# Designs tried in a protein design chat: VH-VL binders against q9nrl2r1430to1533. Part 330

Target 1, 104 residues: q9nrl2r1430to1533
Amino acid sequence: GGVHELSAFEQLVVELVRHDDSWPFLKLVSKIQVPDYYDIIKKPIALNIIREKVNKCEYKLASEFIDDIELMFSNCFEYNPRNTSEAKAGTRLQAFFHIQAQKL
Key: E = the ipSAE of ESMFold2; O = the ipSAE of OpenDDE; V2 = 0.75 times the mean of E and O plus 0.25 times the DockQ between their complexes.

## First folded at step 23 (VH-VL)

Design p9k (framework fv_erenumab; at its last look DockQ between E and O 0.92; V2 from the best seeds 0.84)
Fold by OpenDDE, look of step 23:
Structure p9k (fold): chain C 104 residues (1-104), chain A 121 residues (1-121), chain B 110 residues (1-110)
Amino acid sequence: as target 1 above (104 residues)
Amino acid sequence: QVQLVESGGGVVQPGRSLRLSCAASGFTFSSYSMHWVRQAPGKGLEWVAVISYSGKDKYSVDSVKGRFTISRDNSKNTLFLQMNSLRAEDTAVYYCARKPSYSRATWFDPWGQGTTVTVSS
Amino acid sequence: QSVLTQPPSVSAAPGQKVTISCSGSSSNIGNEFVSWYQQLPGTAPKLLIYENNKRPSGIPDRFSGSKSGTSTTLGITGLQTGDEADYYCATWDDSLDAYVFGGGTKLTVL
């Protein structure tokens, strides 16, 4: 039920954070570091935000959790060209996520 | 072929104003955030200010807030730094620098040759 | 007083290898890409290394960068007289919400 699902979300977030390719996603982009980021990305999100939402039990459905993770990757690919380290890391991490998400 | 050329430096008394310019060429200027970095005589590098691609978003280091204003004219491929209420500690070579448009980029390339600002009584 | 700490000077003879260290914290080097710059006397900084260990076009492979934990190191092999310069490490600092530089290291070729 809900308790098992919540635990699964927590575990998956831990695995994502520990992944070598998680570095673009651990925190929100700084407005000063990338001053135009939030002019382009309208729904910013990061693993620390998703983790917080999990801890607060804000995800009632697995689909909601998955949607936020996919949004995180989508934002990365929208802002970063394909040949960047960020996009490459995102591609690998997303593949890992898709495999792990099958266990949900 | 990518090039940045600063100008506008000079010698001024404290309290006066200067306006620096940076002329860009060899790349799509409007696709990059631009920065000012300064270097006091015999000292290290200090980040000063950033402006977004469109010029909509601007930020600066606390020590120059309220005194310095960064701006740009994309139609002229030019970056500016308006420097008011200048102080002795503002004495430095001022560099304009380009930053890559990636979400986690932290480096500058290229840099201009710099323009010297001297604030002295 | 720089956020990133570098040795003030290093020296070696031509042909030798030198390393320049740059120490930070988890809020900067620990979580962000590091870059290195060369500043020849009387000139502007020039990018040597970006993303910890990548070289821009035109930078010879005798320049190398490495990162471990909260520290980074610039390596220069086959030292040449023309390498005499100041070298700066740089990155982003999350706690300061600003770009930060090391204090610089003066490299003397003996």
Scores: ipSAE 0.872, ipTM 0.948, lowest interface PAE 0.5, mean pLDDT 96
Fold by ESMFold2, look of step 23:
Formats: sequence, C-alpha cells, structure tokens
Structure p9k (fold): chain C 104 residues (1-104), chain A 121 residues (1-121), chain B 110 residues (1-110)
Amino acid sequence: as target 1 above (104 residues)
Amino acid sequence: QVQLVESGGGVVQPGRSLRLSCAASGFTFSSYSMHWVRQAPGKGLEWVAVISYSGKDKYSVDSVKGRFTISRDNSKNTLFLQMNSLRAEDTAVYYCARKPSYSRATWFDPWGQGTTVTVSS
Amino acid sequence: QSVLTQPPSVSAAPGQKVTISCSGSSSNIGNEFVSWYQQLPGTAPKLLIYENNKRPSGIPDRFSGSKSGTSTTLGITGLQTGDEADYYCATWDDSLDAYVFGGGTKLTVL
C-alpha cells in the first residue's frame, strides 16, 4: 500500500501509454466500430480506465493493479488472432510491462 | 476467390421500400462484420450501416436510422439492407463490404460491384 | 466540406511520381488506421493501402502510403495511364462514431 505504491502505479501506466505499441489499449474499443467486441470480451478494460482508477486510489493492492493490466492483454489475445497487428503490439507491450513491473 | 455480389437495386418512388441483397463466397461469412457503403451520383463514399458477425448488433448512420435495417442470414452467406420510406437523397450505388473483426481494424476488403438505387418522382 | 480533406484533382505525366494528400484531425487520422482506395471509372472501390502503409496481396509496390500526425499521403510512382481513377482515403472517426471517407481525388495521367 501507500503513497509510494500509487506513485509507482502512475509512473508505470504513463510509461505504458508512451510506448509505441500502446495504440490498441489507450481507450475502450467502440461498439459501433467493432460490433462483436463486447459479445466476446466480458470484462473490458483500457489504459485510460486503469489510469483513472489509479488517480482515484481504487487499487488497494499491487496485485489488483497488475491483474487489470494483465486482463487488458488477455482481452487483446482473446479477441485478436496472434498474427494481427493488435496482438503483436500486445505481445511487445506486455513484455515491456513485465520488465517495468519488476520495479514494483 | 473472395467475392461479394449485390442485387435488388432499381427505380422506386419516394416513400416506397426496397430490399438489397449481398451474396458472399470464398470466406467464412459468419466470422466478419459486414457493412453497407453508398455513393450518390457524382459524389464520394458514405458509410451507411454495420452488422456484427452473429447479427446481434446493428448500427446505422443517423440519416437512415429508423428507415434502413441491416440484417444477415449466415446459413445462406447473405447480407441484406431493408430500405423503407425512401427519399430522393437515398439515390446512390450501394456497396456491401467486408471488414476484418480485429479490435482496431478500419479498412474494407473486398467490396461488391454495387447495385443502383434510384428514388425519383 | 468532408471531414477528411483531399485535393479535388492531381495530374502528372506517365512515368512520373504523384502524391495525393488527405488531412484529418485527432479524432480520426491522428489515432486510427488509414486506408486508401482506388475507384476506376464505373467500378467499385479497391483497397490499395491498409494500416497506414501496408499493401494487400496483388498491389504493386509503386503504390505506397504514409501517415504523419493528422495527415496521410498516397504515393504512386511509375505513373501509368491505367492509374487514372478516383482515390479515397478512409478511417474511423471517434467524434462521429462512424467510418469516414475523404471527398476523393481525381488523378489524370497526361
């Protein structure tokens, strides 16, 4: 817990947003753009929502924060075939996240 | 050979109805969202409607909402556009188009050849 | 005025290069994949470029795409008379909740 942990969550989410491969994850998928998305993905999440939850101090444990980030990647891989640009970006950003998360 | 073929266009009076069909072949039709795009004479392209791959969710541009209904029959690999209360401004070539169902995909491939709808009085 | 702005026409001689611009905003080109379409007279649009700069199978590499900021450009080298067509850029627009197309650019090969 504590203030230092919340600062670390904020720093990590900022680094994810700045990463070149963040583009599939910045905001929720539009239901009109991709009408099948929410039939498949039941727990949608995106970086803007995670950042809002950090700002509102909604994470009580580091594991809760990490779980939301991993859910974000899991949704990407569940919805998108592995050969797509979205899944490839997810793979690279997830690898970056795992390196940065060691600092938590 | 991935192919889309539209039919059902024609000349109708304002206020009448018309149903367009689009026959799909060469791909797994039920794995793709399907779209209608139109082109008025001498004008550019306008997106009209989308339907989810299962047919559960449907959306259309405001100018046709309530009048046009997109639908599909996955057992027959066919997309439909039911057009009611037709107006002169609905006069256009209507194309069906396939879009990949990836979370950020925004492009259409292939397109059908188009079917012409003329609404005149 | 189209939300995606293209010049109405461009022209160049056979064998030359031409570029076709398309300007949008942060609600569309700035944050979304762009595609380009060729429409030969009397025919349906055909995909030339997807994901900003990728070519589908069968499109020769003399067609290219690029994106910078809120603008995108279609490039055509080795211009042929068969390239005379209308060209459209396209993307998704978050503000409109719609797919949007540019107004089209007529390419003339002289």
Scores: ipSAE 0.755, ipTM 0.905, lowest interface PAE 0.9, mean pLDDT 93
ESMFold2 (binder alone), look of step 23: mean pLDDT 92; pTM 0.938

Design p9l (framework fv_erenumab; at its last look DockQ between E and O 0.83; V2 from the best seeds 0.75)
Fold by OpenDDE, look of step 23:
Structure p9l (fold): chain C 104 residues (1-104), chain A 121 residues (1-121), chain B 110 residues (1-110)
Amino acid sequence: as target 1 above (104 residues)
Amino acid sequence: QVQLVESGGGVVQPGRSLRLSCAASGFTFSSYAMHWVRQAPGKGLEWVAVISYSGKDKYSVDSVKGRFTISRDNSKNTLFLQMNSLRAEDTAVYYCARKPSYSRATWFDPWGQGTTVTVSS
Amino acid sequence: QSVLTQPPSVSAAPGQKVTISCSGSSSNIGNNFVSWYQQLPGTAPKLLIYENNKRPSGIPDRFSGSKSGTSTTLGITGLQTGDEADYYCGTWDDSLDAYVFGGGTKLTVL
């Protein structure tokens, strides 16, 4: 049940972090580096935050976990044009996630 | 066609003030975060300050905090650097530079030609 | 004194290849894209390389960038007299939450 799901979430986050295309998503965007980021992105999220939520057992449903991951990608595509390295990495990582998420 | 042109540099005594300007053309100025970078005579490059596209968010290096203020007027496509309480160590060529609006961008393009600020007694 | 470390100078004859190193740490080069800038004598810096190894329009392919771990290298082949300039690496530093440059490298064409 819940313990098995938590383990699955943990494992998936580990796999996402280790992926070559995870670099845009490892942590939140710096307000100084990108001072206009948070004017556009209202619900910022990153893999380190998602990992922390998993560790704290904040996800009661797989759908909640999936929603946060999808939000992470959505934010990337909202802020970055399609031809950027960030968006391209996001596209590949999201595809990987969708495959792995079928195991949840 | 994208161009940045700095102005306002000069020679001043310590404690005085200067206001630098950077005129932008050839691109949508209001869509980009803008930066100031300076270079002391015979020395390397030093990042100074950044301002968001709207001007709401401003940040600067510790050595100029409380003395320098970055601002912008998007209606005039102009970036500013108000420099108060100037010190000898502020002597440098000051460049304005554009940063691409990507979440992980770490480069400036283009740069202005620079304007020279000399602080001496 | 710079956060990123570059050799103060390099030199080579025309037609030769030179490399300029830039070393940092996990909080800057290790986690962020690196850029290179060329500054000809008496001029403003010009973007030479971005995102570790990409060239802006107008930059010839004899300029190249590479990154490994916490270090990056600028390569220049077919060295020309006009390449004599100062070269700076730059990137974002996560720990300082600021943009940082190398100390610069003076390239002399013999």
Scores: ipSAE 0.854, ipTM 0.939, lowest interface PAE 0.5, mean pLDDT 96
Fold by ESMFold2, look of step 23:
Structure p9l (fold): chain C 104 residues (1-104), chain A 121 residues (1-121), chain B 110 residues (1-110)
Amino acid sequence: as target 1 above (104 residues)
Amino acid sequence: QVQLVESGGGVVQPGRSLRLSCAASGFTFSSYAMHWVRQAPGKGLEWVAVISYSGKDKYSVDSVKGRFTISRDNSKNTLFLQMNSLRAEDTAVYYCARKPSYSRATWFDPWGQGTTVTVSS
Amino acid sequence: QSVLTQPPSVSAAPGQKVTISCSGSSSNIGNNFVSWYQQLPGTAPKLLIYENNKRPSGIPDRFSGSKSGTSTTLGITGLQTGDEADYYCGTWDDSLDAYVFGGGTKLTVL
């Protein structure tokens, strides 16, 4: 909840955004591009939204930040079959996140 | 052996209506979002409209919004395009096209052979 | 004109290689998967390349795709007379919230 944690959250989000596998997660899915998405995904979230929440100090606990990141990955695996490029990118980025999150 | 077959094109006067159909076979039609793409004579491809697998969500480009309505009947494996208030600019071959199931990206495979709509007086 | 820019035509002899370029912006090619379509005269478009560089079943590996920044290219090696067609790139545009195609490139095989 303090200044150090918020700086760590910002650093982690920046590392996620710069990762090659971030492309499915940068922003919310367009309803026009993927008209079925929001019938399946109840709690949409993306890296740009998480980054805004960090910048606005909306995370009171590290667990809240981690929950949003894990929700992002959970949405990916719920919508996309495991053999898709989106799900494979999610798997790799989630593994990267878990390594970085150990440093929190 | 996935197949899409359009029908319902023809020659009509401006201001009139046509309804296009696209019959689907060889795949689970109700699992796919479907699209219409058109091509004016001697011109390139133009995306027109999309409908979700359930038919709940529909969108069309601004140039046809309010005039064209995409719809589907999943029990008949059929996609529709109701075209009202037709204009000369709507003259084109109209293709139906399938978007990949459960993909956040858009590309079209397969396409139908197309049906020709000519709007002239 | 087209949101995505393609050369109007390209040509090469049978057995040779040709590339067809497609240029866009960060709101389309830069952030979204690109596809390529072949349209033989009098026929419907057919998917050649999806997800920048992948081939659907039945498309031989002499067709290839690549993407760098806001540009993409279609490569065709071992050109055959049957490759004479119009070729279109296509992708989603985030700013327009619409699917966009390039203007098309007519390939002539000598």
Scores: ipSAE 0.595, ipTM 0.870, lowest interface PAE 1.4, mean pLDDT 92
ESMFold2 (binder alone), look of step 23: mean pLDDT 92; pTM 0.943

Design p9m (framework fv_erenumab; at its last fold request DockQ between E and O 0.95; V2 from the best seeds 0.87)
Fold by ESMFold2, fold request of step 24:
Structure p9m (fold): chain C 104 residues (1-104), chain A 121 residues (1-121), chain B 110 residues (1-110)
Amino acid sequence: as target 1 above (104 residues)
Amino acid sequence: QVQLVESGGGVVQPGRSLRLSCAASGFTFSSYAMHWVRQAPGKGLEWVAVISYSGKDKYSVDSVKGRFTISRDNSKNTLFLQMNSLRAEDTAVYYCARKPSYSRATWFDPWGQGTTVTVSS
Amino acid sequence: QSVLTQPPSVSAAPGQKVTISCSGSSSNIGEEFVSWYQQLPGTAPKLLIYENNKRPSGIPDRFSGSKSGTSTTLGITGLQTGDEADYYCATWDDSLDAYVFGGGTKLTVL
């Protein structure tokens, strides 16, 4: 998409990374740390990967960018029980994302 | 209650093999990745190996790669460590430990009581 | 030597407070949750603190944890002679692709 869209995607991903509840999402889960993760999560994604895709202009539509962000949250809720710190952080960050995404 | 009980330790000469077992009870064993952690005499704790809940994925520290094999039998709620080509530096108490299956979890609870392996000529 | 550095020993009198430090790096404590373990003489480690500052059920609130930057601290108040033990910090290290433990701190209650 255009220069304005790339700037908006970059701004949003920066805001997500800066949020206190970003810690479960900054990088892909290590297969050695959590060896069963990739048996359950088949489309892994994280903020560092999304930011790289923004930098490489891989998102042509805002919907594609939003879909990757929502996939990130969906993976968190699929893998982690709702009472875990990870899922609670995901809920709060997702709510923040929905507010910020109104700017797209 | 959640419990882990190790067995199979002993005294062996360098180059020999031992097989350790860890019997699990009080939780759904097949829902958890399982770990081995060891402690040399008078020393601290060292993580050794992990196996995924299905037994499909296995990882270990470099110092034991190619010599130690972690495995599990989910039908018998049992974790194993096959230790081949044992060296004096493998002398330690070996603990099995459970880690929660959360995406960022880094803690172990519970631990077994440990089983002692002594490698001496 | 471990990538997590703890003082070899600390001591204090019954009823007093002690803190045990654990220093790491950005590849471990700086980005990962820390846990703390108590190991009484001749026994297995027992979880005291998880996720930097949380206590599992049955651990009294005189045990506390905190984390700042690449360092973490275990606090113990109201010391009892039964607290004499070795204490270990632990976390994941992303550069080593391994779980790592501190070298341990021996607490003596005089």
Scores: ipSAE 0.788, ipTM 0.917, lowest interface PAE 0.8, mean pLDDT 93
Fold by OpenDDE, fold request of step 24:
Structure p9m (fold): chain C 104 residues (1-104), chain A 121 residues (1-121), chain B 110 residues (1-110)
Amino acid sequence: as target 1 above (104 residues)
Amino acid sequence: QVQLVESGGGVVQPGRSLRLSCAASGFTFSSYAMHWVRQAPGKGLEWVAVISYSGKDKYSVDSVKGRFTISRDNSKNTLFLQMNSLRAEDTAVYYCARKPSYSRATWFDPWGQGTTVTVSS
Amino acid sequence: QSVLTQPPSVSAAPGQKVTISCSGSSSNIGEEFVSWYQQLPGTAPKLLIYENNKRPSGIPDRFSGSKSGTSTTLGITGLQTGDEADYYCATWDDSLDAYVFGGGTKLTVL
């Protein structure tokens, strides 16, 4: 049940982090590097944050975990035009995630 | 054509103030974060300050905090750098530079031609 | 003193290939896109390479960038006299929370 689901979340996060297209998502955007990022993105999130939430058992349902991952991708697509490396990486990583998430 | 043109440089004594301007054209100025980068004579490049597209958020390198203020007037497509309490080590060519609005961008393009600031007694 | 380390100078004859190295750490080059700039004498820096290996429009394919680990390299083939300039690597440093540059490399065309 819950323990098994947590392990599944942990494993999926590990797989996402190890993916070649994870680089836009590994950590939060710096306010100094991109000072306008948080004017646009109101619910920032990254894989390190999601990993922390998993470790703290904050996800009670798979849907909650999936929602955060989808938010992460949504933020990327909201800020970055489709032709950017960030958006392209996000597209590929999201596709990978969707396949893996079917196991949840 | 995307263009940045700096002005306002000059020769001043230590402790004095100077205000630099950067006129932007050829792109939607108000959509980009803008930066100042300086280069001391015969030396390398040093990041100085950044301002968000709206002007709400500003950051600068520690060595100029409390003395330099970055600002912008989007209605005039102009970036500013107010430099107070100038020091000899502030002597440099000052460049304004545009940062692409990508979440993981780390580069500047284009750069202005630069304006020279000389602080000497 | 610069966060990113470049050789002070390199030289080669016209037509030859040169490489300029730029060494950093895991908190900058190791994690972030690297860019390269050309600065001709008395002029402003010009972007040559962004995102490690991409060339902006107008930059000839004689210029190339590569990244491995915590280091990056600028390659220039078919060296021309007009390539004599200073070259700077640059990136973001997460630990410093700042944009960082290399010390610059003076390229002399013999």
Scores: ipSAE 0.893, ipTM 0.957, lowest interface PAE 0.5, mean pLDDT 96
ESMFold2, look of step 23: ipSAE 0.771; ipTM 0.910
ESMFold2 (binder alone), look of step 23: mean pLDDT 91; pTM 0.924
OpenDDE, look of step 23: ipSAE 0.877; ipTM 0.948
ESMFold2, fold request of step 24: ipSAE 0.783, 0.773; ipTM 0.915, 0.910
ESMFold2 (binder alone), fold request of step 24: mean pLDDT 93, 93, 93; pTM 0.947, 0.947, 0.948
OpenDDE, fold request of step 24: ipSAE 0.893, 0.892; ipTM 0.957, 0.957

Design p9n (framework fv_erenumab; at its last fold request DockQ between E and O 0.94; V2 from the best seeds 0.86)
Fold by OpenDDE, fold request of step 24:
Structure p9n (fold): chain C 104 residues (1-104), chain A 121 residues (1-121), chain B 110 residues (1-110)
Amino acid sequence: as target 1 above (104 residues)
Amino acid sequence: QVQLVESGGGVVQPGRSLRLSCAASGFTFSSYAMHWVRQAPGKGLEWVAVISYSGKDKYSVDSVKGRFTISRDNSKNTLFLQMNSLRAEDTAVYYCARKPSYSRATWFDPWGQGTTVTVSS
Amino acid sequence: QSVLTQPPSVSAAPGQKVTISCSGSSSNIGNQFVSWYQQLPGTAPKLLIYENNKRPSGIPDRFSGSKSGTSTTLGITGLQTGDEADYYCATWDDSLDAYVFGGGTKLTVL
């Protein structure tokens, strides 16, 4: 039930964070580092935020958890051109996520 | 063909003001965050300030807060640094630099050739 | 004083290989892309390496960058007299919320 699902979310976040292509997603972009990021990205999110939400049991449905992960990737692809390291990493990590998410 | 050209440097006394300009060409200026980086004589590089592509968001290093203001005029492809209440420690070559618009970019390219600011009594 | 630590100077003869180290922490080099700049005497810094190991157009392959943990290294092979310059590493620091540079390394070609 809910406890098992929560554990699954936790484990999946751990796996995402440990992935070699997680570096663009580990934490939010700094406003000083990229001052125009938040003019473009209106719903910023990162793995540390998602992890916190998991720990706080804010995800009642797997779909909610998946939506946040997909938002994270969507933001990456919205801001970064396809040929960037960020977008390429995002593509690979998203593929990994999709495989792992089948186990939820 | 991408080029940045600084101007406005000079010799001033402490407490005075100076306004630097950076003329950009060869790229879509309004699409990039721009930076000022300075280098004191015989010293290393120090980041000074950043301004977003639109000019709406500005940040600077603590040592210049309240004294320096970064701004830009996208219609003229020009970056500015208004320097007030200048101090001796502000003496440096001031470079304008472009930052690529990637979410995790940390580098600058290109740099201008710099303009020299000397604050001395 | 500098957030990133570089050796003050390095020297070698023409044709030799030199390496310049740059050490930081988990809040900067450990988590961020590193770049390297060459500053010839009396000139502005020029980007040599970005994203740890990528070369911009026009930079010869005898310049290389690598990163491991919280440190990065600039490699220069086939040293030329024209390589005599100051070299700076740079990155973003999450804890300081600022762009940071190394103290610079003066490369002398003997």
Scores: ipSAE 0.892, ipTM 0.960, lowest interface PAE 0.5, mean pLDDT 96
Fold by ESMFold2, look of step 23:
Structure p9n (fold): chain C 104 residues (1-104), chain A 121 residues (1-121), chain B 110 residues (1-110)
Amino acid sequence: as target 1 above (104 residues)
Amino acid sequence: QVQLVESGGGVVQPGRSLRLSCAASGFTFSSYAMHWVRQAPGKGLEWVAVISYSGKDKYSVDSVKGRFTISRDNSKNTLFLQMNSLRAEDTAVYYCARKPSYSRATWFDPWGQGTTVTVSS
Amino acid sequence: QSVLTQPPSVSAAPGQKVTISCSGSSSNIGNQFVSWYQQLPGTAPKLLIYENNKRPSGIPDRFSGSKSGTSTTLGITGLQTGDEADYYCATWDDSLDAYVFGGGTKLTVL
């Protein structure tokens, strides 16, 4: 809802960005760097985009915010095999997120 | 076992064309984006071009854009570089290279042994 | 010509340790995985280090990598005459939308 909820979303995004395992999630994957990414991932999302949506007050419910964060992890696990550094980072950051999201 | 072998290099005059090939073996070629990297005599490495798994998406550095076309034939496990309007500045050893298919991968393994292109009048 | 800066050369005797530096920026090394390549005379580059500090199978642990801020370092301990080669750092650059390589460092083993 109000100012406090938007501040909570911003604080959670900041905590995610500060986490050591945020590196695969800070910004969208470059199509030139990984030209096949967008053939597989149809709803791309990253922390910088989520943070911008918080800044623009685009989330009306906590569930909408949580869904974008979970989509971010789902994309990582869909594109990257579970034994990769990207997927392992996703697993750890997702666990951290679940703990922090209890505060919402 | 995993190998990349380039061919098709040679000595040509400026303005002419060459087509480079890279034969892949020992891995599932169609599961990897493939790259060309070149090295001018006595100089460092320069990334030239990339092509997606399917061959659908292709990108190249500005200096060769419009002149070089990367392509692939997955049924023959072969990567190509069509090089038109060659210039003296294109003189280099051309390597094909494989990049892992991970969202943040930035490294190449393996590389071919290279094929030499010399553009000289 | 190179976005990533390396010293042109380094040298040391067999058994010694050397480091090779590579300096970049926040658009490349600062937020991207770095790799290192060895190019023995007359041969193609070979991957030594990926993901900043990992070694592929077959690369001895005498080779190490590290990254801090916008810089990366290749370390070689127990230097051998067979290590004489050119060494390149590499990464992705977000501003250029391109893979970039250092200018190379010639290691001489005396």
Scores: ipSAE 0.788, ipTM 0.912, lowest interface PAE 0.8, mean pLDDT 93
ESMFold2 (binder alone), look of step 23: mean pLDDT 92; pTM 0.932
OpenDDE, look of step 23: ipSAE 0.873; ipTM 0.952
ESMFold2, fold request of step 24: ipSAE 0.772, 0.770, 0.751; ipTM 0.911, 0.909, 0.905
ESMFold2 (binder alone), fold request of step 24: mean pLDDT 92, 91, 92; pTM 0.930, 0.924, 0.929
OpenDDE, fold request of step 24: ipSAE 0.891, 0.891; ipTM 0.960, 0.960

